# VHH binders against Rho GTPase-activating protein SYDE2 (SYDE2): the designs that were tried, part 11

Target 1, 120 residues: Rho GTPase-activating protein SYDE2 (SYDE2), of Homo sapiens (Human) (q5vt97r660to779)
Amino acid sequence: IDAFRHYSFSDQPKCSQYISGLMSVHFYGAEDLKPPRIDSKDVFCAIQVDSVNKARTALLTCRTTFLDMDHTFNIEIENAQHLKLVVFSWEPTPRKNRVCCHGTVVLPTLFRVTKTHQLA

## First folded at step 3 (VHH)

Design j09 (framework vhh_surovatamig_d1)
Fold by ESMFold2-Fast, scan of step 3:
Structure j09 (fold): chain B 120 residues (1-120), chain A 122 residues (1-122)
Amino acid sequence: as target 1 above (120 residues)
Amino acid sequence: EVQLVESGGGLVQPGGSLRLSCAASGFTFSDYWMSWVRQAPGKGLEWVATISESGSETDYVDSVKGRFTISRDNAKKSLYLQMNSLRAEDTAVYYCAKEGDTYFYDSEFDYRGQGTLVTVSS
């Protein structure tokens, strides 16, 4: 329409609360974990997006009530509303009635990202 | 539907080697962690080894460390277990297992395979 290219936006501006793109989640550890119900010290962490498992760590040794780690999840998300980090006890014989969740952390999902041109 | 077909089991003498294979179909193989689990006669299931989606991370039960090697070929949709220095205690049916999409409070596997029998005896 004019000398510049324009992009149209909604006539009723409503900021989307859904997030899409590539995301890096850095996890440095956990404290005050619930003790494992079965005498297994092996745990793993999984990241879930809208209740779908997107990534997990290898098996890690949990020390008493804390987990010391330095792990980055690189995930691709589309129209996501909810990010969840879950710490699981590794059970080599997965069977019904084993409840071994040691900690669940809900990541903040109420954020906005902006892209800004560099100003001189 | 998810299908896992194991092969490569057999009778082998102590100290011998076997290579197990698992052919996967019905899902995007490269998106999932894969494991080998085994069940010895009269015993429960025992986890043996796990491998990440790309193959960059592996883990093993202590009794097989240094003897077994898990690997995968995402282009062929195949999972492998190289078993060296076999012992009588390794006698079991070996199953290929896919980790589930949703976790609740413990690890979840899809056991769609029939398993392959490994017998270690003289």
Scores: ipSAE 0.007, ipTM 0.170, lowest interface PAE 9.1, mean pLDDT 67

Design j10 (framework vhh_surovatamig_d1)
Fold by ESMFold2-Fast, scan of step 3:
Structure j10 (fold): chain B 120 residues (1-120), chain A 122 residues (1-122)
Amino acid sequence: as target 1 above (120 residues)
Amino acid sequence: EVQLVESGGGLVQPGGSLRLSCAASGFTFSEYYMSWVRQAPGKGLEWVATINEDGSTKDYVDSVKGRFTISRDNAKKSLYLQMNSLRAEDTAVYYCATGDLYSWTEDYFDYRGQGTLVTVSS
């Protein structure tokens, strides 16, 4: 899944400083999700730092166009510059994941989430 | 009943090469995405590479692009990872697993092997 590899930079000038330490990321849900072409109720949320998977949720049920959750990711980061949060639809056999909703956050500048892939 | 058996790990000097193999049994190998994941000493699991059912699409973590090549042989039910230009940071236990990039956590692996140790040191 190449979606995690593509990143749009912040409107702010490049920050040369990087962040290290423990980070807590609170995810309260998603709206305006578009269901996959093939109906799928199961989704999961994953968090990546510099294209390395750090954490993911258990499978969650998505109601047509919204996901209601309250989840905290506690991750350890070292000299990190990119943090990405993605919601995937789950297809267990064959194991295929589809991007449903995508947000990317730049470290250490102002945190901005962008809608790059959406569910209807 | 499902088995994934890795082999080919060992001690190699920086800049060297190794080829990892994974022998699969107990499931319909050709119907699964297959991945290599690794765990460096004291670190968590890191996804390395994925190959789809027929080998037509491959994906890699950025740090190994151009150095590693994933491949499969469905007739032999085997998965491979050719590792070139090895670096000290590639030192890890390498696991063969069913699934794609996001099957690296224990909760979502259908199957994962016992691993093979790769040590890159002079």
Scores: ipSAE 0.005, ipTM 0.158, lowest interface PAE 10.8, mean pLDDT 67

Design j11 (framework vhh_surovatamig_d1)
Fold by ESMFold2-Fast, scan of step 3:
Order: C-alpha cells, then sequence, then structure tokens
Structure j11 (fold): chain B 120 residues (1-120), chain A 120 residues (1-120)
C-alpha cells in the first residue's frame, strides 16, 4: 500500500480525533531499507503507538534493502494519536539495534489509505 | 542548543554535481553518527546516507550508491554529501540529521534543509 511504500520519518499534521479499540495493522513489505552494518541479514518490525512499543515480529531475513512480508499486528489502543512502524536490524552485540527504516502515520489512518481493509 | 545548518543546494541539470555541507554546533560532533535525509516534493522523508562518528563506516540507500559520497570533518564540525550523476528523482530538500544515542537510524535533530532541484 502507498502509505507504507512511501513511509515518512517526519511527523504528519495532527488530527483532532483520538482512537481507542482493537486495531489490525497489515504490513506487506518495505523498500529502501538501510543495509545491516555487520552483514547481519536478520531484521524485525516493531509497532509503536504514541512512542510506546506495542508489538513486534519474529526475526526475518532481509534481502539487502528489501523486506518481503505479509504480517498483521493486532493491537489494543487507548486515546491514540500516532502509529509508528520501525524496522530494526538485529545486532548480536548488546549495544543498540540499527533502524533500517521507520514511518509515522497520524490516526485515524483509514481516512488516508487507498485500501480500506489495510488498517481495520 | 543543538544547531545544524545545511548549504550547497541549487538548480542543476541532469548528470551534474553538487556538494552539500552541514555546519554543526552545540554538541560534541565527533561523538555522533550523522545522516543525510531528503524529502522529495509530495513525498515523505527518505534516508539517504549515514556516516559513523569516526568516519570509518558509511552506508547509502541503493538508489544513490556509487553516485553519492558522504564524508565528515570532525575538526571543522562539518558533514558533507558529494552528489554526482544527479537525476530528476534526486530533486528534494536535503536535511542534515543527528542520530540518537539510543538507536541507529533514529534522529533527534535535523537542520532547516537545502533545496536541490535537478531539471533540464
Amino acid sequence: as target 1 above (120 residues)
Amino acid sequence: EVQLVESGGGLVQPGGSLRLSCAASGFTFSSYDMSWVRQAPGKGLEWVATISYDGSEKDYVDSVKGRFTISRDNAKKSLYLQMNSLRAEDTAVYYCARETEYIWGEYDYRGQGTLVTVSS
């Protein structure tokens, strides 16, 4: 979907609506990822709501700068304003995970995507 | 007070070259990984290149690999992006960004940006 193929690292304009309830977030992949530094091909995707980690995938193998996946997060949110997707490269060293890409989407996202079932 | 000030943008024809500069102040420049990120008209923010705090590691998005070169001068507290073989799709506002201490690829400060227009 365009919303995640053209994800942004900047904050989007605020929407006055806050959302509460169960949300399903579908990810179909990522492009233009920052390559892993230490030849690690393992990545994982995490979803943050208002800067709080809510869920993540298991480790996935990334092909250079592309990640093909079909994964759904089912998360419960309360009075949420922002949804952020983060892709981390897995580092075996206990320092910090390298962020391959991230994007921020203002809630309600259903009013901004071309496919209505992508965020349900 | 952290400040990042970009310069060097302008109008250039396809196949041309530009060198962007970023002057940093208000922090220990030599302690931070630094990145260039860009925003094309009507699109989100895109990571372009990263250089480690000591200059020993460099990473690029695939679309610019072999055409762009990131470099830094820690004594002058300056970050550079040499852009060669410019294409219309490189048209964007380019930002100098400081990576956070916590997570690679996360940015806590960016500059005002410098506009690069590639047009024939």
Scores: ipSAE 0.005, ipTM 0.141, lowest interface PAE 10.7, mean pLDDT 70

Design j12 (framework vhh_7ocj_1)
Fold by ESMFold2-Fast, scan of step 3:
Structure j12 (fold): chain B 120 residues (1-120), chain A 122 residues (1-122)
Amino acid sequence: as target 1 above (120 residues)
Amino acid sequence: QVQLVESGGGLVQAGGSLRLSCAASGSIFSDYEMGWYRQAPGKQRELVAAITDSGSTRYGDFVKGRFTISRGNAKNTVYLQMNSLSVEDTAVYYCAADLGPYWYSESSYDYWGQGTQVTVSS
């Protein structure tokens, strides 16, 4: 990830408390994706807690700029502060996977959203 | 958590063979993608071989046809069979494990072993 950076939208005070327990995260899709090749892309999603990989999906197909999914991640967290979703593009050759987009949810506030950062 | 322990390194003469083993403990082994990397003095760490949970393999350019990576699910172990060794294969070999489905990038690996030294002499 040479050109991607993390950004969290927060125009209200963040809660500094950490959370522990079982967490279920439901994803219904993504829009406005900007991969290098915008048609017939294979992607996969990974979920990270405090920068540690916790779960991932199988390969999914993006429709030009839109990803349809209905997937639930069930993860156990301990003293967690940040939950991050990363969408990777997949290449069938032995190339480095590319980040298509990422989003971060600040715990415990489930209603805050992260601005997506992508390469044009 | 996952702990990786490498074994099988040592001194070997050029043209010889070694088999490296990496034992994973405290985990569901089948959930992980496994890889071997190496680092020689003064050089960057490079991919030697990797194997996915489905058994698909990738190899570094300088080891293709000489090295074979394999999995022993019953033992929670991954192996690297190294044949036709040359002095240029001398390096510290590291085992790595990734919860992700793909292993094209070193930075995506979640767990690393401590490394095992392989020395090839003529």
Scores: ipSAE 0.000, ipTM 0.129, lowest interface PAE 11.4, mean pLDDT 65

Design j13 (framework vhh_7ocj_1)
Fold by ESMFold2-Fast, scan of step 3:
Structure j13 (fold): chain B 120 residues (1-120), chain A 123 residues (1-123)
Amino acid sequence: as target 1 above (120 residues)
Amino acid sequence: QVQLVESGGGLVQAGGSLRLSCAASGRTFSDYAMGWYRQAPGKQRELVAAISSSGDTRYGDFVKGRFTISRGNAKNTVYLQMNSLSVEDTAVYYCAAGEWGSYLYTEDEYDYWGQGTQVTVSS
């Protein structure tokens, strides 16, 4: 029903818990990205669960410090504790994927919508 | 601009422990992602452990539960604590650094590599 979900650390991070199921994560964009390397303006966004890449976007062109997008990731998780949203700068030669910024969210024991989560 | 120097290798008997250190010289160690790789004679180089600038870690399957990676940003050093060593752990151990600290690099993506330190486990 609701394609747009927001969640945060509101009501304090709790003790370590693991969660399983299907999760939809909506990404609205990022600001304050690190300057990309000279002549590289390509980025992609990835979602990581416990440091494992689960999904990514195609290559996107971004402004120097701003990425505007409206994208939903649908992922299956099992016994997961941390979810991380990451923006990578692409360096094609030599092959290097660079991180512009990221945000990490501790998965709650139950789902609660309180506010928008932004990339760091 | 970063140079990496490994130390702490040597000869140890099976069941023993060693602690490897990798000292980085250069500008901004705290911003780098760090990794340990190893290569045994006649084998391909493989991941031992990796740590991001924020402390996220990843371990190779053969060392998980026995080895621990950590970093000391004040000393520009990354450490590998190796416990319960076996003959199969005999290899040259290499330190690697990547400029984007939040990224857990693949082997061919690291920016800087050390010369390696020999670890020999005998039984």
Scores: ipSAE 0.005, ipTM 0.169, lowest interface PAE 11.7, mean pLDDT 68

Design j14 (framework vhh_7ocj_1)
Fold by ESMFold2-Fast, scan of step 3:
Structure j14 (fold): chain B 120 residues (1-120), chain A 122 residues (1-122)
Amino acid sequence: as target 1 above (120 residues)
Amino acid sequence: QVQLVESGGGLVQAGGSLRLSCAASGFTFSDYDMGWYRQAPGKQRELVAAITSGGETRYGDFVKGRFTISRGNAKNTVYLQMNSLSVEDTAVYYCATDQFPWSGDLEAYDYWGQGTQVTVSS
């Protein structure tokens, strides 16, 4: 019922920058996840740019409170301001129970577009 | 405009099979998760099966092993193959999609088909 706590990781960043180009985001995994349901095993990660979904992983097995993966997102962005990484639990459940972890990253300047991002 | 049109429902005897189809238009089908729900008289809608844009599937507990969901992105169509049907499977079956690609939340779906009736007789 308290699945909204996971959205606190998505607090609004203090940034007004806009970025264009090819961006690579390498995701190694996440720890200390608090899934909405303890019995949820399947998760997937999605990357959003300015509220537009750009890529996602296949379904992954989450072990209790951690996600172990090695995935690189190669995305094309234009005039982008915010990058958001979301971990969803795959369940036929109401909307508020789908998010395990939710993170928002302010896009780096053009000189840092290749920076690796890790969700934790 | 998003449109979802179900077909393939009908009357079938217990132990029989049916294949439902849902033709989608008005959005980039390949980017969207698709689901099948059902609603029996006097009951709430429940998830039957879901398939992600990447082809991963999920099933409701009561239909696992009997039903198979699949998609044909070239034809903008999602399918539900229903085997070993029982009287308890009698319901109106609905096709659904979200307003956002890769949302992962079937309960938030804003776009539903008109439904197709499936009746299983003993």
Scores: ipSAE 0.011, ipTM 0.159, lowest interface PAE 9.5, mean pLDDT 68

Design j15 (framework vhh_7ocj_1)
Fold by ESMFold2-Fast, scan of step 3:
Structure j15 (fold): chain B 120 residues (1-120), chain A 120 residues (1-120)
Amino acid sequence: as target 1 above (120 residues)
Amino acid sequence: QVQLVESGGGLVQAGGSLRLSCAASGSTFDIYAMGWYRQAPGKQRELVAAIDSGGSTRYGDFVKGRFTISRGNAKNTVYLQMNSLSVEDTAVYYCAADEYTLWSDTYSYWGQGTQVTVSS
């Protein structure tokens, strides 16, 4: 699966230490991105649960410092504690992709997806 | 674009360990997502472990805590360290690669496989 979406969860906090089941995530976009190159416009976004990749978008064109997206997917999680959103810049050469932005949310107390800016 | 050659398989006693290697040739390796799959007689091919270009990993349920996937980009090689082997781990192990795709079962490149046999 080459896509991700904004996190959608109950607005009531869970009392369990870990969460299991089918989770809906929907992402509407990202802002204040800091790409490594000003003329590099291709990026992709990934969702990680407990440091394990679960979904990734297809390549997207970054508009200056922001991304617009509108897509929803179902992901299965088991005994999950953390959800992380990562934006990677696309590199055509044999190099590791660079992180433009990430956010981390603890699942047992989740209300909304958080966005964080990071240079990498 | 890339060719994959597995090595390190063989016969081992239950409780033993093996380290599988997958050497990539023909193109630059850093950008590929790499995975290990296995297929036992009469069963469908199943995911053992996967690692993306950024180092994020994913494991099949029956190998978590026993197997570790890693990559050495300087040697164009991905490794699978298999500990605490059981008879149930007997299978042909396949190395797979795809550009940027960890999530799909459809990998673009596959090795020929290496046999792992665990004796009681």
Scores: ipSAE 0.000, ipTM 0.102, lowest interface PAE 13.2, mean pLDDT 65

Design j16 (framework vhh_7w1s_2)
Fold by ESMFold2-Fast, scan of step 3:
Structure j16 (fold): chain B 120 residues (1-120), chain A 119 residues (1-119)
Amino acid sequence: as target 1 above (120 residues)
Amino acid sequence: QLQLVESGGGLVQAGGSMRLSCAASGSIFSDYMGWHRQAPGKQRELVAKITESGTAYDDSVKGRFTISRDNTKNTVYLQMNSLKVEDTAVYYCAAESLGYWDETSYDYWGQGTQVTVSS
């Protein structure tokens, strides 16, 4: 099983439709972060399409329980149904799982996607 | 089709040096690359990784191994110095879209290259 399957919708509405195109996802921050350790200050945000990783941010520094940012993901999707944004903590040492500082932000099952000609 | 092809393995004497190369066919699919190894009778372990933010190493190889990347050639390298008999293993190159898990997070794997260190 894909490592991200745990983050899929448990029971999605049957009215969802598959969507293709270019989309922009704006992320303005997160609240109520639950860092796994007092020393865990570095995080990154990842975007998933149907449980497949598509993009991530660079490392960011958490401020206590708040993450302030203004980031836009520009991604191309094909026959997609679900989008999720996940916040992960970063460990500098290899051989250790990266622990999520917070859960997922699950986007609506119904989307409007507009194809864009110019992306940064 | 994306493939990772390792090269540079072989036999070397203890105290010697060796450089492994990993070439990605076509485009670079990840900014997050790693080298793993599996010794006889042991589980596969992450040895070194390179991300956009820097490098990290297992304590057993710190100061002896160096991972580097050449984005122009779609190649990642592992420079191994002061080799020990216990470094004998099959070395695997791996690529992942995101560096959020341990060795199980890698999306693509090479076939592996044998490194044997004799005394």
Scores: ipSAE 0.005, ipTM 0.144, lowest interface PAE 10.1, mean pLDDT 66

Design j17 (framework vhh_7w1s_2)
Fold by ESMFold2-Fast, scan of step 3:
Structure j17 (fold): chain B 120 residues (1-120), chain A 118 residues (1-118)
Amino acid sequence: as target 1 above (120 residues)
Amino acid sequence: QLQLVESGGGLVQAGGSMRLSCAASGFTFDSYMGWHRQAPGKQRELVAKISDSGTAYDDSVKGRFTISRDNTKNTVYLQMNSLKVEDTAVYYCATEPFGDYLWEYDYWGQGTQVTVSS
């Protein structure tokens, strides 16, 4: 039901502590993207911290609803609460891109339970 | 540190051609780049955009304008042909936020004036 492949999640309650420092986030891919009924679509991924854009990938070709990738975001965070990963569909006309999928993680919980360094 | 500097604007007769340049510093060229324009009393509108996957144009300029980039010079160009009086505006280059969530701050140049006389 989760659209992100190899995504780690936590059911821990939200912590009131905030996190600061340098963070590396490894993204393996996405599934069940919801583009228009097109067999090919250009997409890109972006990472946000507390609704502030921090980094993005180059354009990637998605031929179905699956996106296979291997990308590491290196970001600086300051008193952060939430990390959000967003997949955007690139529009061929000069119109706004559309969100295909997103995931959000409470940062204190991420540091306690994630195994992002596993080789899988 | 990101800077965008436009150049190449001026006065031109209807039916003429003009080439605008946007020199970028402080970012990699895998970013989306766009040209916008704003006529007096109107909102800024997107004219053309470029990415690794290709180019896109507003219907009002399609077939007349061409956007291109030179990665070696870190520069984006807008070649404008068959200019019309309605093309008169200040032209801005930007790292355009194609979505609501990609960039909190739009990075804009200071603009270059294009005036098309009849």
Scores: ipSAE 0.000, ipTM 0.180, lowest interface PAE 10.6, mean pLDDT 65

Design j18 (framework vhh_8ghr_2)
Fold by ESMFold2-Fast, scan of step 3:
Structure j18 (fold): chain B 120 residues (1-120), chain A 122 residues (1-122)
Amino acid sequence: as target 1 above (120 residues)
Amino acid sequence: EVQLVESGGGLVQPGGSLRLSCAASGFTISDSDYIGWVRRAPGKGEELVARIYPESGSTSYADSVKGRFTISADISKNTAYLQMNSLRVEDTAVYYCARGDDYWFGESFDYWGQGTLVTVSS
């Protein structure tokens, strides 16, 4: 499942295996999202670094399985290796957030990004 | 009504292996945001050692166990597992499985098992 249409990273100097500093992550939308509940149309996107939540969007309305957005995350990272983009469905109770889709990118290089759906 | 039951703990020598099981009842594991294994040794805080997101199949591990422990889930049996290899004395703890919500302000667990003791000693 390729749910993200576009993403980009700052053109920063490479680190051999771990990246530190301020990173800007831009993404432009997602397609073919699998909502966990058919009546849930509110979603938000979150960015995780090494499995730690760093930032999220405001609530967005998902049109069926299509999310149209243009959002930039500015995050501070330290010795980071994995960046994960996650789309959550929103329930009236925040505790019932559900994962709609995700992608993972390894951070050893900021010039070529490989997206995966699995953590190494 | 919701229950998580751990099993598979015991006494093992350093370098040995154990497989922990977490049987869920009253809910379906595939409907959870994630299932995690949390351990607690006397005098230490809780440590989340592994988690699995059933929707994506994604897993994550604490650095202390990475490469030695493997978390998995069998949806048909509604059971999660923790395969523990190359055990060390430092792995001695009570191990809990817990159902988690991937909540924006951090990890949260709304249901916990009762725990199973793992003792690693010579």
Scores: ipSAE 0.000, ipTM 0.130, lowest interface PAE 11.6, mean pLDDT 69

Design j19 (framework vhh_8ghr_2)
Fold by ESMFold2-Fast, scan of step 3:
Structure j19 (fold): chain B 120 residues (1-120), chain A 123 residues (1-123)
Amino acid sequence: as target 1 above (120 residues)
Amino acid sequence: EVQLVESGGGLVQPGGSLRLSCAASGFTFSDESYIGWVRRAPGKGEELVARISPDSGYTSYADSVKGRFTISADISKNTAYLQMNSLRVEDTAVYYCAKEGYDLYFSGDFDYWGQGTLVTVSS
């Protein structure tokens, strides 16, 4: 938060970072999800690396707007820059999913890499 | 390499039953992909008949087969099944076992397919 207090007038360059290896991403849940308050729907969570789908959870029951879960994605990444976590509502119609929420994180700030392709 | 091998097709009379099996290799059902059965009758387009998420146990069916067909999966055998009851002449088709790919935005899209098994419902 403190780092953003003077951001609006800064022309600092974007920090570009790339990471490779095996990564574990632990997902604890989500709130403020769509669909509407009265409906309970099945959802699934997906993980994308640089806009490529890498893994997803099984179907989960979303109660109202809350998803409470404990899931770890174990993925292999190569020269990755961005990771996105997305929650989709699962629809009975095969070609219609909608996003309930999502987050995007620039690597490697919030992720634990369990193994890298580089020796060290 | 993902491979799907179907078995259990054949000739059956109307009102009869068949069980199709799909043996999967090159992935495990813990990959959380949908496995489905897609059929194609001669000269017609494809129809998604049933699908299952083996890990969650979630299933869905086409309206044409609801109440007659049951999809299941045996995770320990890495095999999916389609139990077909009360078969009709209109169920005559080649039945394909298919696995959802890694594009998770289209829940009915299958990227990996078996060779198909013929089911003929006739006298």
Scores: ipSAE 0.006, ipTM 0.139, lowest interface PAE 10.6, mean pLDDT 67

